# Miniprotein binders against q56419: the designs that were tried, part 31

Target 1, 326 residues: q56419
Amino acid sequence: MEGRTLEEVQEEVFKRHGVLVPKKELEDLAKALEEAGLLLTEKVEARLKEEEEKLKRERPMRLAGLSYPEGEREARAFLEAFRASYPGEGEEARVLLMPHLEPSRVPEVYGAALAALEKTPPPERIYLVGVAHRPLKEKAAALPVPFQTPFGPALPDLPALQALDALLPFELFNTPLAFREEHSLELPLFFLKGRFPEARVLPLLVARRSPELGEALKVVLRDFPGLLVLAVDLSHVGPRFGDTPLTRTLAEEARRRDLGFLERLAEGEPEAALAFLGANPTRIDGVEVVASLLPLLRERKGKVLAHRLDLEAPTLSAVGAGTLVL

## First folded at step 17 (miniprotein)

Design eg3
Fold by ESMFold2, look of step 17:
Structure eg3 (fold): chain B 326 residues (1-326), chain A 116 residues (1-116)
Amino acid sequence: as target 1 above (326 residues)
Amino acid sequence: GDLIERLEELAEEVIEYLEEHGEEELAEEIEEQIEDIIEALKSGDTESAIHILTELAETIARVLHRLGAPYELLYKVAKLLARVTLAARELGDEELFRRAWEAAIKAYDLARELLE
């Protein structure tokens, strides 16, 4: 009924059904719907305000029992099964790129991340940078609260978060609700907390590229050293993402784009990696994060440990995931 | 608009701190300069205003540091300079962009010194 008058509705009903509904009946119905809509809106707004206040204290697990086990013992076994899915050895990481795709879909890619963490000295803190799937008020956001995991709470690094906020030209902490369902932090965090139980976390989301974030992080990392994690997926292709049906040709192109992107990052050439993608026709998820973090990625050489373009049979679509150490 | 609001908030805290620590004359001088900067921003004379603001913020950071102010106040100076840095970038003023960012890092470094 958006943008229509009651007369237009009345005429449309008459044209469609051959019945002329009296204008008063339509007016009464419209009034009742408006009143009911206002009440429903107030209830939803009150519930969201309650959820926002709760998120200012902690971020609960949302995917326990769905994407990973809820109990600690089972969660540890789950981690070891994922490590076993990657038979290779890792490399030490100062920067780790890993996916946030459902873990069961790309077990060896998460296994490669675990192999890298195995070679990495336990950091005092982890800068965990995910992709916002809900709107942010700014280009990036953080939530400075404990994130619950089966391994105990991942505690925030409050001094480092405060320092980061001090170097940003926008409010970092003003979108708590965006974190409520954000799997791009929760899924990688399960693996990170399982391997580094004592590390504090800076849980960060990027919605739109922010050169300011990368420059600020460069300064903060000088004083608060730690592991930088880019929790991003790669190509998104097929009908679920607005393409024609997935073909072998499209899948091969997505793989080439994914690997070309990762290889250029591994050479310390993040600008070349972005330029290689051009208009990003396969919708690599990590471009906004990489574009934000250029100062931290330049000249840092490393290695691609794993990649998979995973098929979604029900949607005839695919999502790429990779593991890169720098 | 947002820069003006942030500057007004910082100014209130800085002036109050200076007055509480016996720097009444300096507080008056800084308040006057801040008022002039805000009026220039309101009139749309943005580029010249943020050049002057950068210099004033550098002075404020040094004064706060020498007086042993709470580090949080210096973090607010750094954040203001980060906002100036973005404004300079949007105006295409590359010299101010570089200077404002260096000033933001210096204010941040001074804050870090006060933490210990």
Scores: ipSAE 0.891, ipTM 0.957, lowest interface PAE 0.4, mean pLDDT 92
Fold by ESMFold2, fold request of step 19:
Structure eg3 (fold): chain B 326 residues (1-326), chain A 116 residues (1-116)
Amino acid sequence: as target 1 above (326 residues)
Amino acid sequence: GDLIERLEELAEEVIEYLEEHGEEELAEEIEEQIEDIIEALKSGDTESAIHILTELAETIARVLHRLGAPYELLYKVAKLLARVTLAARELGDEELFRRAWEAAIKAYDLARELLE
């Protein structure tokens, strides 16, 4: 009906079934279907508004029982198991880059993050910067509400969030629905809240490069010091992402790009890290976050603690994940 | 468009605050300058308008701080200056970009002093 007139539909019905349906009856049917579709649209819109209002009070767990345990006791055991998957020592971080990929796929990469947190004095607050997987109304956003975890609510640092908003040329508190299912905040937060139960959180998303965000954060961190966390994944290669099936050569290139990016960040050279990627042919998803936060990354030297390019066997594709301390 | 709307909203709050605190002549002076800035923005004389707006916002921040205004109002001045900073970068006016950002930080710092 979307590509046909009612007369064409009438002719096709007659041709296929030998019945001439009067045009009036086809018009009545079309109107009834439109009204039914309109009612469904109104119900969906009302439901989304209800969910948006709920998100103005709290952000509930979405991945408990799926990506991590819901119960606190089991969640603490889960943290210990992940720490054990990385037998090395961490280093103190003022900036931590860690993944948001499903934890069971890269356990030692999350374990390396836990090792770094062991060496890091408990911060008053954590600036958690994830990658928006849904469109934002602005280049970046925050949700100033408690995020539920198995370890209790991660409370927002409202004074720091308000200060950050004051230095941005856009409304920071936008697009609450984008946070509803955003795993780039929820998955790292599980590990961060488990290790730093007293820290407040600034839950931030970047959709598009925002130099303004980095400059504002530099000022806010002066007055509200804390741990900066970049919750980003690295290369995305293979058919799921528009490439040929994963080959040894493509996997080697993705690994080379991931490590080259991380190593340049570890040398305090974030502009060089971005330039190294060129057109970003392996689709490292941390680019927009790093490009937004340049003022906070320059001249900070550190170390790559872990990296894995993890195979998605069903799709013949792979995703890279890493842990970097600065 | 958005800068004009934000300026109008801030102006209403600032003018009301000044009038409530006995600064009626200053409120009229600020209102007049804001009207001139808005007209310049609407006519497309954006670079000149945001130069003047930066100076006015610096004055507003100092006055609000002197009067002990709610820190939230100074945060709104800082935010306006952050919008001016973005506009200056889009115009390629490097000197105004630096000045507007320094002014935004100053307004923010004044707000922080009132919080203490």
Scores: ipSAE 0.867, ipTM 0.949, lowest interface PAE 0.6, mean pLDDT 92
Fold by ESMFold2, fold request of step 19:
Formats: structure tokens, C-alpha cells, sequence
Structure eg3 (fold): chain B 326 residues (1-326), chain A 116 residues (1-116)
């Protein structure tokens, strides 16, 4: 019935199965399928609306028991193990770039972030800026609710979020469902909340570059100082990402692009970092976030603490992750 | 459009506040200017309209601050000016872009003063 007349379906069934189905019976079936499709759509929409309303109150853990332990004691041990995976010392951060890739894939990169946090005075609040993996109604969004973690709820900084919303040409609180499964916030938040249990959080997502967000944040940070965290991954190469299978040459290019990007950021030159990527041939994940936050990154010098291009063996693909302090 | 709806919503709140605080003549004047701005926006005279809107919003922010209005109302003025800032950028009016953003920050700062 996918663009076929009932007579055509009737004839095809007869040719294949030797049964002539009455036209009226096919008509009744077509009506039933249309009705069932409408009812299914209605039920799915009602369930999504219910989930959206729940997200206006809190954001529950989705990855506990999968990416990190559910219990607090085990979670603290997990943090210690990750810190131990990076034997170096960190640097104090005013801005921290860290990954959102599955932690077990890049333990030393998350360990470097923990080392940086050890050198960082506990902030009153954390501006946590992730990458939207689902569409947003606007270029960026926030969800002003507690995010659950094994270390307790990460409470939203409501005054700072209200102030940020006041300086944006769009409604900041615009797409609650996009936060439901957003690992680019949940995975970094586990590490941040574990290290800074009393810090409030501004959980932010960027879908498309928004220069307005960076300019507004510059004003808000003046009045609500805190730690800025860019929770982004780097190169994405190989067939999973629409690329040729991973080769030594492609991996070397991805590493060069990742490190060149990070090093230009570390020199306080975010525009140069973006220009270095050109058409972004290795699909560095953090481009839209960096492009949004230019006013906050200019002239801030720092250091690349760690980098890894991690192989996804089943897909012959790789993802880059890094730790940068500014 | 989005700017028109946001302006209409803010205007209703501002006009009501001014009337409640003895500024009935100013409320009437602002209402008339807002209607002229909305007509210009609907007719496609957008650049001229947002220049006038920027000046009106600056005046509204100063008056609300002087009257000790709720800081939330000044946040709404700042947000309107952020929308004007975006419109100016899209039109390529660099001077208005800079002025509108400075005005948005000023309205925000006035709101912050009321919180203190």
C-alpha cells in the first residue's frame, strides 16, 4: 500500500501466494493501519511530553552502572583510579577543555582533567558547555534543574542562568528533551561534581555557533565568576563518521589537527585555531563551542596536558580527546 | 515576528507599571511610539524601526531604574536590546550593533543595581 493501488496489491499477493484477497478486505486493512499509525504517534507524543515535564524538575543519571559507578564510595574510588592514570601534575585552570568521550576509552585524558582540578581553587559555579547531540530549538540551550550524580545533585545556579537568559536574543530554556540523554554534560559532570561537590552548575549545550552566547557569558562571568568548562571531543575519523577506513596517514592527520587546534587555543588564539582547521576535514567536535565562546578564549594562554586519538576497532574509526587548561 | 511579539509583551508590562506609578502621560507616549515601531517593522522599514526602538528602550530602562521597578522588568528590557543587537548584525548596521549591545549591557547593569 506504499504508493500502490489496492488492485496492484491484490494481484501481487495472488501471484506470490495463490490467494485472491477481496478488495474490501484490503481497504479495511489500509484504514486500520492508518488508525494504528495515528494512535501510535499520539501515544509517543504523550510519553515525550511527560518526559519533558519531568526534565523541568530534575535530570536523572542515565549512565550510572554503564560509564561510571552508581554508588558514591565506588564513584570516589573510580575518580582516584582515573587520576592515577595520569601520573603528571596539572595546572590551575580558569578555562578547562576536557572530553565527553566514554571515560574508559581515554582514562589518562580524564585523569589530566582531574589533575588540573586539583590545582584549581574550588569555584562557586561551573559553566559546563557541552555539544548538543540532539537538535535544539535555538543555537544553544540550558536546563535550569538539578542534575543527579553519584555524589548528590549538582544544583543549578539559577541567578546566573537568569542573568544569562536576559542577555540572549532567544529563550535560553528551550529544549528540555535534548538534555535527557546528553552525555556531553553527564560524563564531564561526574568528574567535576566529584572534585567540586559544592559548586553550582550552568548546564549549557551548543548546537550551532552562537557569537551571542559568548558575548553574554563574558558579561555574566564578570558578575558571577566561575570555572568555564568546554566539554568537547576532537577529531572523528573513519567509516562511522563518513570517512575512509582508519589508516596510519589518516590517524597522523587527525592527531596533527587535534594538537594544532589545542596548541593555538593554548596560545590564546581561538580564531587562529578555527582557521587552522579550515573545512574541518577530521570533524573536530569542539568547533561550534569554541566559535561561540571566542570572547572568553582570546588572549588566555595555557597548556595542553594530554591528548589521545582512541581507536574504535569494530568500526575502523577513531575519536580524539584532549585536556587543555587556560 | 519574534521581535514584534516580544516588544508587545514588554510594552504591556512597562505601560502597566508606569500607569500604576503616576507616569500616565509617559505611558501614553511610550504606547504610541511602540505602535509606530511595530507598524514600521510590519511594513519592512526594519532598520529605521530598530534605531528608534533602541533609543526608546534606553529611555525605558532609565525610567524603570529611577522608579525602582522590579529588576526582572529591566532584564526583559536587556533581552529586547539583545534581540535588537542580533537584528542590527543581520542588517549589517555595525554602528547600531555596537550601540544596541552597549544599551543591553546598561539595562542589565541597572537591573543588577536594583538587586543590590
Amino acid sequence: as target 1 above (326 residues)
Amino acid sequence: GDLIERLEELAEEVIEYLEEHGEEELAEEIEEQIEDIIEALKSGDTESAIHILTELAETIARVLHRLGAPYELLYKVAKLLARVTLAARELGDEELFRRAWEAAIKAYDLARELLE
Scores: ipSAE 0.872, ipTM 0.951, lowest interface PAE 0.5, mean pLDDT 92
Fold by OpenDDE base, fold request of step 19:
Structure eg3 (fold): chain B 326 residues (1-326), chain A 116 residues (1-116)
Amino acid sequence: as target 1 above (326 residues)
Amino acid sequence: GDLIERLEELAEEVIEYLEEHGEEELAEEIEEQIEDIIEALKSGDTESAIHILTELAETIARVLHRLGAPYELLYKVAKLLARVTLAARELGDEELFRRAWEAAIKAYDLARELLE
């Protein structure tokens, strides 16, 4: 009853249905709806609390059987098929930028990431930095629990996570519920765990640029060496993202922005990459991640292995994805 | 406000540890200095307070290392110093930022030495 009096509701029901409902019955109904609403809210809160408590132990798969196979055998076949979709050879990665978009949309981009991983000696640990698509309490967060995958759990590197927390001006272990459904970690982790089954993981999310994160990670990486993975998408254009339907001009601009960003990163000039985007009119997803990791990206030369702007036909929108090795 | 709260929490743990390990005089001195720092922070003398806090925290880290304290306590000192860097940045004091960050790394390194 958005601001209407019981009398106004009674009049409206009478006008629409020709029935005069007694005020007392309307009051009882309003009370019952309020009670039901309160009960629903309490139930939702209790469920969220239960889910938060579960996330203290493990992060379950959310996209198994949807985005990738749940079974290990099928998951391995999935990896090989994605690798086969990229005809090129990879390069050894110290830093890997890869997408977190639905894998079926950009198979060759994930294939390029797998090609790079084939040339990369198995790391002791993987720093997996994703994009927070939900609000975080702090600029960045970590979840120090096993992440479930078809290949078994990806175990956290607790010593390295603790070291990282010690060097941050905020609590690293915040907003566990933000990890529950965060695909920016889950999808890349499938590929990473499948190739490096023994690697420990530091699952990190960035909501807002944190220069402190990059400086802290630079110190931690000295003592806890590993592969740095930026799990980021590129341009987001079209009606889903506030633009007109995709046109040739809009697609060309998105590609120009994506490639110009990746190429400058490949040249070891992350500040130039950010500056090139300016106000980021095509909404490159990974800007806050890159801005947080500047100390780790500077002066590193690399190669762009793949790029795609993928059309989502039902919404006439498109998302850019790329694979970069540094 | 957050820095003060974190400082109070760390101070309590450090003082307790020092008292338990025969450094009662040092604990009293540190307590007095922390009280002065907190008062300065509350009064708005933030720059001076942060400078003194940085020096004190470095000293605390060295003492804890010498005593063979749990590495976790030194990590808390490092984290406090990291928080100080944020305050320094808010003040626009690059020198204080640099000093506090170097101190944070030093406290962290001292903690790592205790794990070896």
Scores: ipSAE 0.859, ipTM 0.947, lowest interface PAE 0.4, mean pLDDT 92

Design eg3
Fold by OpenDDE base, fold request of step 19:
Structure eg3 (fold): chain B 326 residues (1-326), chain A 116 residues (1-116)
Amino acid sequence: as target 1 above (326 residues)
Amino acid sequence: GDLIERLEELAEEVIEYLEEHGEEELAEEIEEQIEDIIEALKSGDTESAIHILTELAETIARVLHRLGAPYELLYKVAKLLARVTLAARELGDEELFRRAWEAAIKAYDLARELLE
C-alpha cells in the first residue's frame, strides 16, 4: 500500500478500473498480502539459516557456469585464454593487487595477475583480502571453511586464521552470510587456486578500514608466511553509480585516479595513495582494504602491470581494474 | 561494556584453570584484581584500570605459559590485550597503546612456544 489508506486504494482502483472494491475485500487482500509477506519472510529466514549452517562446512561456488566454467578442463582452458590476453611478462609477487570484477570485462588485467603468479614461487598460503559488498558485523571478517572451485576446494589455513583472530580486538569469524555471494573472493580465488592448487587460503573481507588488521597480519605473516592478495576494483563511474553517462572527461578522471592510486602503491607509499584519492569521488573500491593493510604495503616497491577502465555499454558506466605487484 | 564482558569471560576460564592445577591462592588473587579492575572501569577510572589490566594480563600469560596451559587460553589473553589497545586509542594514550600491543604480541608468542 506504500503509505496509502484503504480508501485511497479503493479510489485508485475505481479510477483506474471502474470497479468499486468493497473495503472489506481490500482489507482481506491486505491481510492476505501481509500473511504472504510474513510467510515469505519466514521462508527467507529459514533459507538463510540453512545457508548459514552450510557455510559452517563449505562455501559453494556461486558464479560457476556464469563468470567462469564449472568443469575443471574448461576452467583450465579459461585460465590459459586469460593469460594469453596479457601480452607481457609478470613479476614475482609478495603482494598482488588484482581485480574482482567480472573476468570477461577485464581479461588482460586478470591475465596480468596470472603472469605475475607464473613468476611467483608457490606459496604455502594465500591471504586473500576482498571487499565486503555486504554489511559485516565487524570491520573485517574471515570464513574458515573450504571454498569450492573448479580445481577442487581451496582449503583454509586454520592455524594462521586462529593466530590472526588472537591478535584482533574483535571476533574475526563473523557474518558468514556476507561470504555467500561475495564475488570479491570467489572470482580472484578461481585464478589463484588454478595457479596454486596446493596453497591454503585465508579468505578475508574488509567492510571498513581496520588498522588493527594490518598490524595483526604483520605479526601473523612472520610465523605464517604467504602471498598477500588484495582483491579490489578501482573507480566506479557513470549512471549506475550516480554520475552522468561516461564522457571522455569522466573517463580521464577515473583513469587518473586509478593510475595515481596504483602508482603511489607501486612506490611503497600507501598513505600517499589514500591521500591522493581524498574524498574518493570516483569511488575506488579498494580504499578500505588498502587502508587496513598499510603496515604491509609501506616501503614495498613494485610495478603496475595492467590497468583498464571497462565500459558497461548498456548503462554507460565504467569500472576500473588494475594489477599491481609488490 | 564489551571489554568488561570479555574480561569476565577470560577471568572465569583462567581462574578455573588455575584452581584445577593447584594454584588456588593465585586464582583468588587474580579474581580480586579483576573485580577491582571491573569496578574501576565502571566508575570511569579507565586509564588506571587499563594499566593494571595490562600488567595483570602479562602476568597471567607468563603463569599460563609456565604451567603449560593450552595455547588457546593464551590466545584469549592476547586477544584481550588487543582489545585493550582500542581503549588506549580512545584515551589518546599512545604509550599505553604500545604497551598493550607489545603485551598482546608477547602473549601470542608465548602461546606459539607451547605449540612447538
Scores: ipSAE 0.860, ipTM 0.947, lowest interface PAE 0.4, mean pLDDT 92
Fold by OpenDDE base, fold request of step 19:
Structure eg3 (fold): chain B 326 residues (1-326), chain A 116 residues (1-116)
Amino acid sequence: as target 1 above (326 residues)
Amino acid sequence: GDLIERLEELAEEVIEYLEEHGEEELAEEIEEQIEDIIEALKSGDTESAIHILTELAETIARVLHRLGAPYELLYKVAKLLARVTLAARELGDEELFRRAWEAAIKAYDLARELLE
């Protein structure tokens, strides 16, 4: 058994294919292959190559039947129920910050996003900026293929994606495998596609702050106007994230940071929002996205529509979610 | 290293296009300048090389636009200039950064004009 470590396999795959596969995926594949008695490396590479080739055509649903219904009729009823969970009215959005957390955990926050979308004229395109929970080759990436939804495929805006790539100092179309299971795009896209079935989408992921992305998008938005969506969660606190079990003090601090962040964004002061977080001790998920999009967030005044710190009781951990309209 | 590779790739495409469109003399001049820039980059004269590269890329964008080149080629020029902005930032040269970014936008705008 030529004892290549998972790290060595990851490095080899990256060197050969330019794709950084998460160690956990390699572990799961390794276990499956060990159980199958197959030499790990060649079949892993072949499967990853096959998955990458599939992602050249489309991004299939991964959370259908788990996080949301697979069938269109049931999916529409799901949207209506989530909208009903928010008792308020929305406002027109040019920029929408919404969560990507499991929808069932924060239904009213998604409901607030739907309320905002009800007041928003149908955009030609949606710039959907999610958080990369998997490593990217570059600071940001895009996947220029249809994303499957219960409402039909969300089609990419290829001209706008091409324009964006032209203004970036790195290859925008990198790390396609990072999109395969990325829920930060899939979950928001369900709601967005359900509300705006004809809108094209620019599915973007941010792993690390890229000021270049915001400047490039500012130029592209001039020629390719659309709705900007930041699909981000807020604080992550408790044992799952390296803290002690949730206490009143920890929850109050998480809420303070979440609301202080959102309020400063609502005032059109994204730099102040980032500065307020400092070292981000409560691990607000969306900081790298906001830091990348500063030129698009400056001087835009808006409103916080919803916020929740949701307790995951089995782990005594909590995640913050919010909906902000700009 | 990445900038040099991208410059070489773009140079090949631009030179080929110019030769195919009866601009052989200009193609030769651009080739020579690009070779000099690459040599300067390899030798560590990065600041001077990037400055010259910015000017050359701006010129290339204008020429390609005048000739009615495919917009995709102009986008490649814009992207090269965007890469130059990264190099300028690494050098701490804010003026060069600004100039390269403005040039990138200009090349992009010229490309967009070819699509209208």
Scores: ipSAE 0.862, ipTM 0.948, lowest interface PAE 0.4, mean pLDDT 91

